# Ledger of designs, part 44: VHH binders against UPF0284 protein YN1551_0030

Target 1, 347 residues: UPF0284 protein YN1551_0030, of Saccharolobus islandicus (c3nj62)
Amino acid sequence: MIKEYYGAETFILNKDFAYILVIGTTDVSLIPGLTIAGATPELTHFTPAADAEYVLLGKCKSINTIPVSPTGIPTPALLTRASLSFINPLKIVVNAGSRILPKIPYIDLQGEPGKDIRKQALSMEKVNNIMENSIKLGEELSNEYELIMIGESIPAGTTTAMATLLALGYDAMDKVSSASPDNPKELKRKVVEEALRNLPTDSLQRLAKVSDPVLLGVAGTSLGFKGKILLAGGTQMTAAAAIINEFDKNKLKDITIGTTKWIVEDKFADMLSLAKQVGVKVLASMLDLSISAYEGIRAYEKGYVKEGVGAGGSAIMALVRGVSNNTLVRKIDELYSELVGSNNLHI
Key: E = the ipSAE of ESMFold2; O = the ipSAE of OpenDDE; V2 = 0.75 times the mean of E and O plus 0.25 times the DockQ between their complexes.

## First folded at step 19 (VHH)

Design d8 (framework vhh_7z1x_3; at its last look DockQ between E and O 0.46; V2 from the best seeds 0.58)
Fold by ESMFold2, look of step 19:
Structure d8 (fold): chain B 347 residues (1-347), chain A 121 residues (1-121)
Amino acid sequence: as target 1 above (347 residues)
Amino acid sequence: QVQLVETGGGLVQPGGSLRLSCTASGYTFDDYAMNWVRQAPGKGLEWLSGITYSGGSTYYVDSVKGRFTISRDNAKNTLYLQMNSLQPDDTAVYFCAREGYWRDTGLFDYWGQGTQVTVSS
């Protein structure tokens, strides 16, 4: 049910842990023309706040339901909530720089929403705030936990992840965004290539130019934390690991990425190559959603969504504690059915 | 290489009907939800309708609900839009669009060239 890569092992995960969800936005999400009248425009701006609210409360306050595509494919936050329901860890929401703030308690890193990376993603002041405050958070968590799991929610975060990895010298072109071969992929490449022009020499200044607040918040929290870390995400977490490696090369021994099978098996990306280059271990949940009663959930098996909000890592945490695939899918279906039965999920 | 090609547009009188087709190639059609979007002269893009990868569920913007019917034939890699009771305000270029991964490439990641629909007397 869990595949191990590059020496990753599951024995470190059977401990009490805190779930840390780092949220933010980037204006890169506006470049692909996501705002179309009649569609669900909330998928770009509101997703991080809504995901955080849903994971914590089982409902959203920032929108009337959960983030869902025009054809009923739900946010991975639904998968995360289902998996974590069997564990009920402490859940902490961390605002690294979101345009829409969640209507729940959160820790604020005093960052800002990421701007267009073709110009400048973040000011150095805000980068310093994010790094200093997230490192402090990680240090404080060390007093209570020997293990943390860190997830992310940031639309278009794979584009900024590719830019981040390339800016740090990794061979990452087209390895984070292979699900869309021609037009949007070409636009993503052009956006990133433009962002990489005239990079500063200093690593932190490079990150300020082309990264995003969430990657910085994830990396800083990891740098400050003294125990074991499960980075719960996909190719974006290879970028986070690369940032961590840039500032503390010995930290990666305590870090494992926990992701989904849809990420590691994606034929149009190469998450495992990125992890190998960075030197980070990987675990993948083999959760099988094909047995779900709902087409919106089964769409994940077609490669929709793939990962987010710690879905893979959360499934891994449940699986190592003995929760079966069938039990996880029943819970996922129960949560989805509540949306259909209560909110009449017809977009 | 992903390609979406719309056909079936044309000139029609108010109250008339048209059936648009979109043939898909270069990808596994039944792995993806599909959508119709239109652009009226001098206006922005308007989402009209979507259909799940299997065809099991369909979705519509209120302005076309009851008049337009989206469908797909996965064996033929073809998406359809049956448009009835057409009015001059339906005059637009109509695009089929593949629903993407919104955290990565945006909500719609591939588009057809569009087909012109003109409703006039």
Scores: ipSAE 0.564, ipTM 0.850, lowest interface PAE 1.8, mean pLDDT 89
Fold by OpenDDE, look of step 19:
Structure d8 (fold): chain B 347 residues (1-347), chain A 121 residues (1-121)
Amino acid sequence: as target 1 above (347 residues)
Amino acid sequence: QVQLVETGGGLVQPGGSLRLSCTASGYTFDDYAMNWVRQAPGKGLEWLSGITYSGGSTYYVDSVKGRFTISRDNAKNTLYLQMNSLQPDDTAVYFCAREGYWRDTGLFDYWGQGTQVTVSS
């Protein structure tokens, strides 16, 4: 139920671990045509807070709608929550830079929301805050854990991931994933091409210009943590791995990306190629949602969502501990049924 | 490139019916959920109805339940909205929209140009 790439191993994943969810926003999600919300693009800024709240509480507090699309497709946080329910690890929400703060306990990296990467995403001051504080967090986690899993929630994060990878010298154009069955490649390309104009020579300054607070938070936490790390995600976590590799060339030996079959099988992206370029190992959960009782869940098999909030990694953690696919899907269905009401609209 | 083209709008009397069509091109139609949204004069966008990629499930806003029916023909790359018992309050520009995901592309990622529906005596 788990595929291994580039020498990835699963045996270390049976250890106790902490789940770290890094949340933030980027104004890239506000770019017309890239993200279109029902009312205003600004509604996407609620997504990270809502995801975090749902993972911890089983409900959202920052929004009045359920985290389900108009046609019933749920946030990947549902998969995460279902998978982690079999383990019940310590869960920590880390705010790297969110315009909307979650109404739950969280650790603040003292960052800021990312801005349009076509201009300047982050100030150097805030970049330094994110990196310093996330590194410290990683160090502290090392005092208690030998393994952590890090997830992310940031709309338009695949675009900033592509920009980040390219800024760091990787061949990443048109290779990042999308939450849609296909990939809006042309629009992403245009945005990223403009963002990559007049890049500074310094790596950190380049990241400040074209990255986002979540990638930096994930990277910093990883750099500070002394044990093994499962980066739960797809191309975004590949970008995070690239950042990590930029600062510590030896760190990736302790890092594995945990993702979903939908990411690795995405015909509109090439996550595995990117991972190979970066030099990071990959595990893919082969979770089969086709047996779900709900079409909104089965939509994942059509390419919707694919990843987020550590869904792939969480599934891997459950599977390696002996949870069957059927059992996991039953739990997903159970949580989904609780989530679905008369109003199925997400913001 | 992705294109959505709405047709079927027009002038109708109260109590009348219209059938809107939305023809999709430039992508695999049956991979995506589709939605109808409208905008009345001086008002914001209002979601009306959605249908899953397979057509297996449909969703409606309360104000149109029992009157509007969403359907799709994946072989024809076409989305439909049957509107019955139309009222003056239904006067609006009607859009078909491809469903994305708010984590990346937003709630909707592509829209048609819209078709005008006017309900008046």
Scores: ipSAE 0.679, ipTM 0.878, lowest interface PAE 0.8, mean pLDDT 92
ESMFold2 (binder alone), look of step 19: mean pLDDT 87; pTM 0.882

## First folded at step 20 (VHH; framework vhh_7z1x_3)

Design e2 (from z01 with Y111H; at its last fold request DockQ between E and O 0.79; V2 from the best seeds 0.78)
Fold by ESMFold2, fold request of step 21:
Structure e2 (fold): chain B 347 residues (1-347), chain A 122 residues (1-122)
Amino acid sequence: as target 1 above (347 residues)
Amino acid sequence: QVQLVETGGGLVQPGGSLRLSCTASGFTFDDYAMNWVRQAPGKGLEWLSGITYSGGSTYYVDSVKGRFTISRDNAKNTLYLQMNSLQPDDTAVYFCARETYWRDTGKLFDHWGQGTQVTVSS
């Protein structure tokens, strides 16, 4: 039910842990958006706040429902909440730079929303704030935990992840995943190639230009934390691991990426190549959603979504504790049925 | 190369009917949710209807519910929109759209047809 790559092991995960959800936005998610009545910006800007609210509360405050596609394909936050319901870890929301603030308690890293990476993502002042405050958070968590799991919510985060990996010297062109069954590689390549023009020499200045606040917040929290870390996500977490490796090469021995089968098996990306280049271990949840009663959930098996909000890592955490695939899917279907009605789902 | 080609538009009288077709090629059609979107003259895009990858569930904006029926034939790689009881304010260019997932690039739809004109007038 869990595949191990590059020496990853599951026995370290059977400890009490805190779940850290780092949220933010990037204006890369607005490129090249089509405006439609019923608002693309609403889904893009509100998604991180809504995901955080849903994971903590089981409902959203920032929007009327949950983030969901026109045909009922839900946010991966639904999968995360289902998996975590069997564990009930402490859940901490961390704002690295979201345009819409969640209406729940959160730790603020004093960052800013990422701007268009073709110009400049973040000011150096805000990069320094994110790094300093996230490192401090990681240090403080070390007083209470030997294990943390860190997830992310940031639309367009695979594009900024590719830019980040390339800016740090990794062979990442065309290797990041997509939340769509097909991967819009030409679009992502075009944006990233433009962003990589005129890179500064200094590594942190490169990150300020082309990265995003969430990758920095994930990396800084990891750099500060003294125990074991499950980075819960897809190819974006290889970028986070690359940032960590840039500032502390010995840190990766304590880090494992926990992801989904849809990320590892994605023929249009190369998660395992990125992880190997960075030197980070990988676990993949083999959760089978084909047995769900709902097409919106089964769409994950068709390559929609693939990962986000710690869905893979959360499934791994439940699976190592003996929760079966059938039990996870029953809970997922229960949550889905509560959020969608035959007459209420629309843009 | 992903292609979506709409046919079936034209001029109809108020109260009339049209059936739009969208033939898909260059991708695995039954892996994708599909949608119809229209653009009236001088206005923005309006989502009308969506259908899941298998065709098992359908969704409609309130203004067309009961009048329009979305369907698909995955063996023929074809999406349909049956439009009944057409009124002048249904006049628009109608697009077939392949659903992506907005968290990836911000887009709701990643590929569009060229559109077919529907004109409802007396």
Scores: ipSAE 0.674, ipTM 0.886, lowest interface PAE 1.4, mean pLDDT 91
Fold by OpenDDE, fold request of step 21:
Structure e2 (fold): chain B 347 residues (1-347), chain A 122 residues (1-122)
Amino acid sequence: as target 1 above (347 residues)
Amino acid sequence: QVQLVETGGGLVQPGGSLRLSCTASGFTFDDYAMNWVRQAPGKGLEWLSGITYSGGSTYYVDSVKGRFTISRDNAKNTLYLQMNSLQPDDTAVYFCARETYWRDTGKLFDHWGQGTQVTVSS
């Protein structure tokens, strides 16, 4: 139920681990600014907080409802929560830079929200805060754990990931993933092309210009952690791996990306090629949601969402521990039914 | 290239009915949830109804429940909106919209048609 790429191994994952969810926002999510039925792009600022709250509490506090599309497609946090429910690891929320703070306990890296990468860079002071504090966090986690799994929640993070990869010299144009069946490549391309104009020569300054606080937080945490790391995500985590490689070329040997089959099989992206360029191993959960009782869940098989909040990595963690596909889907359905029953509002 | 073309709009009297159609091309239609949205003069976009990729589930805003019915024919790449008991407040440009997951780009929908005008007047 797990596919291995580039020499990835699953046996390293059968240990106690901590789940680290790095959250933040980027103003890239506000582009272009379309609104519908009271929903505005600004709602994306609540997404990280809502995801974090849901993973920890099973409910949201920052918003009145768990994020669901108009036709019932839920946040990947639901998949994450379902998978982790079989393991119940330590879960730590890390705020790298969120405009909306979650109403739960969290660790603050003392960063800042990402800005429109076409217009403004992160301050170097805040970049340094994110890196220094996340490195320290990684070091501290090493005192207790030999394995950590890191997830992310940042809307429009695939765009900043693409910009980051390109800024670091990788061939990443039009290769990052999307949360839709097709990939809005043109929109992302335009944003990234503009962001890459007049790029600084210094690597850290480049990252400040085109990256986001979450990528930096993930990278810093990974650099500080002494054990094995599962980066739970797709092309965003590939970008994080690229950042890590920039600081420590030997670090990737301890890092594996855990993602979903929807990411690796996506015809409109090329995550595996990116991973190969970066030099990071990949595990893909072959979770089959087609047997779900709910169309909102089965929509994942059509290419919606694909990743987020560590969904792929979480599934891998459950699967390696003997949880069957059917059992996992039953739990997903259970959580989804609770969501539907609560009369949660669609976005 | 993704294209959505709405048809079926027109002028009707209060209490009348219209059936809107949306023909899709340039993408795999049955992979996508589809929605109807409208924009009245001087107002913002309003979501009306959504249908899952298979057509197995439908969703409605309260103001149109019991009056509007969304459906789709995946073999024909066509989305429909049956509108009954139309009221003057239903006057708007109606759009079919392809659903995307909003956390990716900040958009609920990534493609729209040009719209079709519906006018309800005595």
Scores: ipSAE 0.879, ipTM 0.953, lowest interface PAE 0.5, mean pLDDT 94
ESMFold2, look of step 20: ipSAE 0.659; ipTM 0.883
ESMFold2 (binder alone), look of step 20: mean pLDDT 87; pTM 0.884
OpenDDE, look of step 20: ipSAE 0.736; ipTM 0.895
ESMFold2, fold request of step 21: ipSAE 0.534, 0.611; ipTM 0.844, 0.873
ESMFold2 (binder alone), fold request of step 21: mean pLDDT 85, 86, 86; pTM 0.868, 0.874, 0.870
OpenDDE, fold request of step 21: ipSAE 0.865, 0.843; ipTM 0.948, 0.943

Design e3 (from d3 with H111S; at its last fold request DockQ between E and O 0.66; V2 from the best seeds 0.75)
Fold by ESMFold2, fold request of step 21:
Structure e3 (fold): chain B 347 residues (1-347), chain A 122 residues (1-122)
Amino acid sequence: as target 1 above (347 residues)
Amino acid sequence: QVQLVETGGGLVQPGGSLRLSCTASGYTFDDYAMNWVRQAPGKGLEWLSGITYSGGSTYYVDSVKGRFTISRDNAKNTLYLQMNSLQPDDTAVYFCARETYWRDTGKLFDSWGQGTQVTVSS
């Protein structure tokens, strides 16, 4: 039920762990792609707060339901909550720079929302705040845990991940994933090509220009943490691993990316090439959602969503503890059934 | 190259019916959920209805439930909207839209047709 790449192993994942969810926003999510005024609800600013609330509480406080598409395709936070319900780890929400703050307790890295990477994502002051505070968090977690799992919620984060990888010298053009089945690449490529013009030579200054607060928060927490780390995410976590490698080349031996089959099998992206270039190990959940009673859940098998909020890593953690695919899907369907009456969006 | 082409609009009297069609090309049609939206004169866009990739589930805004029926024929790469009991406030340009996922680029739909005009008037 778990595939291993580049020497990844599951034996350490049965340890007690804390789940760290790093949230933020980037103005890259605001760059125009469609011309029809008012046709597309803007969900991007509320999604990180809503995801964090749902994972912790089983309901959202920032919105009336959970983030869901017009045809009932739910946030991956639903998958994460289902998987974690069998483990009940300590869950910590970390605000790296979200426009909408969650209405639950969180640790604040004193960052800011990412701006348009074509100009400048973050001030150096805020980059330093994120890095210093996240490193300190990782160091503090080391006192209590030998293992942590780190997830992310940041809409448009694959665009900033591609920019980050390219800015650090990796062959990443067109290799990041998409939450869309066939991975339309034109907007991402254009935005990133513009962002990469006239890069500074210093690596931290490059990150300030083209990265995002969540990648920095994930990387800094990892740099500070002494034990083993499961980076729970998709191609964005190869960018986080690249940042980690830039500042501590020996750190990657303690890091594994835990993701989903839809990420590693995506023929329109290249997760495994990115992981190989960076030198990071990968585990993939082979969770099969085709047996779900709900088409909104089965849509993941068509390539919608693919990853987010630690869905793959959370499934891996449940699977290594003996939770079956059937049991996970039954729990996912139970959580989804609470949404059936709220599936219409107003535009 | 993704293309969506709507047809079937026109002038109809109150209480009348129209059937809109949207022919899709340039992608795997049955991998995608599809939607209808409209724009009335002087108004913003309004989501009306959505249908899952297989056609197994349908969704409607309250104002059109019972009057409009969304459907799809995946063998013909075609999306439909049957509109019955039309009233003057249904007058709008109607668009078919391919559903993406907003976490990707911030957009809920990534492709639209040119639209077809529906006018309900005596």
Scores: ipSAE 0.693, ipTM 0.889, lowest interface PAE 1.3, mean pLDDT 91
Fold by OpenDDE, fold request of step 21:
Structure e3 (fold): chain B 347 residues (1-347), chain A 122 residues (1-122)
Amino acid sequence: as target 1 above (347 residues)
Amino acid sequence: QVQLVETGGGLVQPGGSLRLSCTASGYTFDDYAMNWVRQAPGKGLEWLSGITYSGGSTYYVDSVKGRFTISRDNAKNTLYLQMNSLQPDDTAVYFCARETYWRDTGKLFDSWGQGTQVTVSS
């Protein structure tokens, strides 16, 4: 139920781990598009907080309902929560730069929300805060854990990931994933092309210009952590790995990306090629949601969402511990039914 | 290229009915949830109804429940909206919209057509 790429191994078998969810926002998510009344791009600023709250509490506090699409497609946090329910690891929320703060305990990296990368860079002071504090966090986690799994929640993070990869010299144009069956490549391309104009020569300054606080927080945490790391995500975590590689060329040997089959099988992206370019190993959960009782869940098989909040990595953690696909889906369905029954759907 | 074409709009009297159609091309139709939205003069876009990729589940805003019915024929790449008991406040341009997940781009929809005008007037 797990596919291995580029020499990846299931080193995560039965080891205690901490789940680290790095959250933040980028104003890239505010770039105008097709929105409806009552559902503006500004709602994306609540997404990281809502995801974090749901993972920890099973409910949201920052918003009235759990984020769901108009046709019932839920946040990947639901998958994450379902998978982690079989393990119940320590869960730590890390705020790298969120415009909306979650109403739960969290660690603050003292960063800032990402800006529109076409217009403004992150402050170098804030970039340094994110990196220094996340490195320290990683170091501290090393005192207790030999393994951590890091997830992310940042809307429009695939766009900043693409910009980051390109800024670092990788061939990443039109290769990052999307949360839709097809990939809105044109919109992302335009944003990224504009963002890449007049880049500084210094690598950290380039990252300040085109990256986001979450990528930096993930990278810093990883750099500080002395044990094995599962980066739970797709092309965003690939970008994080690229950042890590800029700081420490030997660090990736301790890092594996854990993602979903929907990411690696996506014909409209090329995550595996990106991973290969960066030099990071990949594990893919082969979780099959086609047997779910709910169409909102089965929509994942059509290419919706694909990743987020550490869904792929979490599934891998459960699967390697002997949790069956059917058992996982039953739990997912259970959580979904609770969501629907409570009218906690947010459009 | 993704293309959506709405048809079926027109002028009707209050209490009348219309059936809108949306023909999709340029992508795998049955991979996507579809929605109907409308825009009245001077107002923002309003979500009306959604249907899952298979057509097995439908969703409605309260103001159209019991009056509007969304359906789809995946074999024909067509989305429908049956509108009954139309009222003057239903006057708007109606769009079919392909659903995307907002956490990727901040958008609920990534594609829609030119729209079709619906006017309800005595």
Scores: ipSAE 0.878, ipTM 0.952, lowest interface PAE 0.5, mean pLDDT 94
ESMFold2, look of step 20: ipSAE 0.584; ipTM 0.860
ESMFold2 (binder alone), look of step 20: mean pLDDT 87; pTM 0.875
OpenDDE, look of step 20: ipSAE 0.718; ipTM 0.888
ESMFold2, fold request of step 21: ipSAE 0.611, 0.647; ipTM 0.874, 0.881
ESMFold2 (binder alone), fold request of step 21: mean pLDDT 85, 84, 85; pTM 0.860, 0.856, 0.860
OpenDDE, fold request of step 21: ipSAE 0.851, 0.850; ipTM 0.942, 0.944

Design e4 (from d3 with H111V; at its last look DockQ between E and O 0.78; V2 from the best seeds 0.64)
Fold by OpenDDE, look of step 20:
Formats: structure tokens, sequence, C-alpha cells
Structure e4 (fold): chain B 347 residues (1-347), chain A 122 residues (1-122)
């Protein structure tokens, strides 16, 4: 039920762990959007807060309901919550830079929301804050845990991930994942190409220009943590791994990416190739949602969403502990039914 | 070469009916949820209705519930909107749009048709 790549091992995951959700926003999410009544690109600014709130509370406070597409496709936070419900680990929300703050307890890295990478994403001051504070967080977590899983919530994070990877010298153009089945690449390419103009020579300066607060927060936390790390995500976490490798060439031996089959099987992306370039191991959950009773859930098998909020890693954690695919899908359906029962859709 | 083409618009009297069609090409039609959106003169875009990739579930904005029906024929790569009991305030350009997940691009829809004009007038 779990596929291993590049020497990844599952046995190391059978330990107590903390779930760390790093949240933030990037104005890259505002670039392409058409405004419709009741649905503006600015709604993406609420997504990280909503995801975090849902994972911890089972409901949202910053918006009326969890993010759901017009045709019922839910945020991957639903999958994350379902998977983690079988384990109930310590869950910590880390704000790296969100325009909308979650209405729950969270750790603040003293960062800022990412701006348009075609200009300047982050100030050096805030980059330093994110890195220093996240490293310290990682160090503190080491006092209690030998294993942590890190998830992310940041809309348009695949675009900043691509920019980050390219800025660090990796071959990543047109290879990152997408939340849609066919993975339209033209818009991302244009944005990234413009962002990569006149890059500074210093690595940290490059990151300040084209990255986002979440990637830096994930990287810093990982650099500070002394134990094993499961980076729960796809190409975004691959970018985070690249950042980590930039600062510590020996750190990746303790890091594994945990993702979904939809990421690794995506014919319009090349996450595994990117992971190989970076030198990071990969685990993929083979979670089968085709047996779900709900079309919004089965849409994942069509290529929608694919990853987010640590969904893949969370599934892996449940599966290695003996939770069956059927049991996990039943829980997902249960949580989804509660959502539908509320008659609330976030459009 | 992804494309959506709307047809079926026109002039109709109040209380009348129209059936819009949207033909998709250049991609796997049954992998995507589809939606109808309209833009009235001087107003912004308004979402009207959505249908899942299989056609098994449909969704509507309150203002069109009971009057409009969305459907699809995946074998024909075609989306439909049956509009009954049309009113003057339904006058607008109607668009079909392919659904995407906004976490990636910030968009609800990534492919649009050219639109078809619907005019309701006595």
Amino acid sequence: as target 1 above (347 residues)
Amino acid sequence: QVQLVETGGGLVQPGGSLRLSCTASGYTFDDYAMNWVRQAPGKGLEWLSGITYSGGSTYYVDSVKGRFTISRDNAKNTLYLQMNSLQPDDTAVYFCARETYWRDTGKLFDVWGQGTQVTVSS
C-alpha cells in the first residue's frame, strides 16, 4: 500500500511523532484569477487558516466552511484529518506568513506573507526571521521527538516551488505538480521565467526573491530538528528539501518525502525526477479513493488536488500502523458526510 | 488546443425557455467538472451551476434553482444548460467553464468558452 523510492524505508515511521503544519500565503495566488460573484482570488488567503482550523477543530472559524470546489471537491485537509484521527499525534500549527491568521493556537515565525515573485517575494529581514525561528523550533522539537511530519498549506505553492528549485539550479521547468488533472503549465512558466530574471548570486537572496514563507519555514524547521523527518507533500516538499540541501549537504539522509500516488503517477509532472535531482527519498501512499461513496472524493482519482496539508504523509502514517485502505476511506466519507450535511460550500 | 464552444443563445420572451450547449475539445472531457457562469450588462461574473465529471451530482446558485438544469453527455463531450421560466434579469452572456482547484492557480476555472448571448425581452 506504500511504494518506496530511492531507498526510502517505512519502518522508521513506526514511532511517536508530531504533526507540524506550516501555513502561509503568496500573492502569486492572486495573479491569474477571474473575479466572479462570491468567488475572488483573495479567498485563497483564507485557505491556510481554514485548513489549519479544520485539522485541529474539525470545523473552520475564519470562514463558514472548509474549502470546497463548486462541485464538491474538498481540501486535502479532509484526508489529513481522517488519517490522523487513527493516531491522534501532537498537532502544531506554524505561521510562516499568512495574510489571514487562523483562529486557533499557533506558533509565529515572525515572517510575512509572500509577495509576487516577479518582483520580490520577501524582505531579507523577514527571511532571516523565518529561518532563525524555524531552526529554533526544530531544535526544541528535538528535545521531545525523534520523528516529526511536516505538512504545508499555501495556495499557488507549486509555482513558488518551481521558481525555488530553478533558482537553486535544478531542472524543474514544467515538472511540478498541479491541482488539476491536465496540469496547465503555461501560466506558471511565464510567471517563473519573469521571476528568475536578474537573480542575485547569493542563495539566500535568491530565495528571498522567488520563494515563499512556507518553504522557508519547512526548511528551517527541518534544519533545526535532529531526528527523522517526513516531509508530507509533493513538489513543494521537494523544493523544501532542495533548500535544506543548500544549507546542510548531509541533512537529507534523515529526510523522506511522504506523498500520494496521484503525485508520483502524474504524467504531466515529474516529482520523482525532481526528488532524484535533489537527492531525497520518497514514499508514496497508494490510497485508493475510487471506492468512496462521494464523487467529490473520487475526483482525487481524476487528478484533482493530489496533495496538501500533509495528506499523503498522514495516510502513510496510518497505513504503516495497520489501518486498511477501506477503513481510511470510510473515515474520509464520514467526515465528508458531515460537511455535506451542513449544506455549506465555500466557493 | 483545449477549447470550449457555447451555442444555443438568442432572444426569448419572458417565461420562455432556452437550451444552451457547450462542446469541449482538446482534453479528456470526463475528467473534469464543468460549470456555467454568466455576466449581465454592467455586472460581474456570476456562477450559476456546476456538474461533476460523471454527471452524478449537480449544484446550483439559489437564483436559478428550479428553473435551470445542468447536464452533460460525456460521449459527445457536451455540457448543457436547460433554462426555463426565463426572466429579463437573466439577460447576460453565458459561459461554460472547466473547473480547476484554486489551491494551485487561484482560479476556480481554467478554461472558458467565448460565451453565448441570452436576451430575455418582450
Scores: ipSAE 0.573, ipTM 0.834, lowest interface PAE 1.1, mean pLDDT 92
Fold by ESMFold2, look of step 20:
Structure e4 (fold): chain B 347 residues (1-347), chain A 122 residues (1-122)
Amino acid sequence: as target 1 above (347 residues)
Amino acid sequence: QVQLVETGGGLVQPGGSLRLSCTASGYTFDDYAMNWVRQAPGKGLEWLSGITYSGGSTYYVDSVKGRFTISRDNAKNTLYLQMNSLQPDDTAVYFCARETYWRDTGKLFDVWGQGTQVTVSS
């Protein structure tokens, strides 16, 4: 049920852990510029807050609708909540720079929302705040945990991940994933090519120009943490690992990326090439959603969404503890039914 | 190249019916959820209806529910909208649209047809 790459092993994952969800926004998500009345309007900036609320509460407080597409394709936060329900780890939400703040407790890194990477994503002041405060968080978590799992929620984060990897010297053009069966590579390439003009020599200055607050928060928390780390995500977590490697080359031996089969098997991206270049180990959940009662859930098997909010990593954590594929899918269906049967329906 | 082409629009009297077709090419049609969106004269875009990749589930905005029926024939790469009990305020350009997932680029729909005009008047 779990595939291992580059020497990744599962034996350390059967420990108590904290789940850390790092959230933020980037103005890269605004570049398409369309609104459509009656479809899930302008979810990009609200998505991180809604995801965090859903994982913690089982409902959203920051949006008036449910976190599903017009045809019922749900946020990956649903998969994460279902998987974590069998474990009940401590869950910590970390605000690295979100335009919309979740209506639940969170730790604030004193960052800012990412701006247009074609100009300047973050000020150096805010980069320093994110790094210093996330490193401190990682150090504090080391007092109680030997293992943490870190997820992300940031719309358009694969575009900033590609920019980040390229700015750090990796062969990443056209290798990041998409939340759609079709990968919009031309749009991503256009934005990233403009962002990479006139890069500074200094690594932190390059990251300030083209990265995002969530990648920095994930990297800093990892740099501060003294135990084992499961980076729960897709190609964005190869960018986080690259940042970690830039500032502490010895840290990656303690780091594994936990992702989904839909990321690893994506014909239009190359997760494994990115992970190999960075030197980070990978585990992939082979969770099979085809047996779900709901087409919105089964759409993941068609390449929709693929990853987010720690869906792959949380599934791995449940699978390692003996939770079967059937049991996971029954829980996913139960939560989906409750979600669409509430007063937060799309129209 | 990915392409969507709508047909079946036209002039119809109030209370009448039309069936719109949208023919898809250049991609694996049954991997994608599909939607209908309209734009009335001088108005913004309005989502009307969506259908899952297999056609097993359908969704409608309240104003259209019971009057419009979305369907698809995956063997023919075609999406349909059956419109019954048409009223003058259904007058619009009707687009079929391929659903993405907004988390990646902020777009909800990444491929659109050229649109087909539906006019409901006496």
Scores: ipSAE 0.616, ipTM 0.869, lowest interface PAE 1.7, mean pLDDT 90
ESMFold2 (binder alone), look of step 20: mean pLDDT 87; pTM 0.884

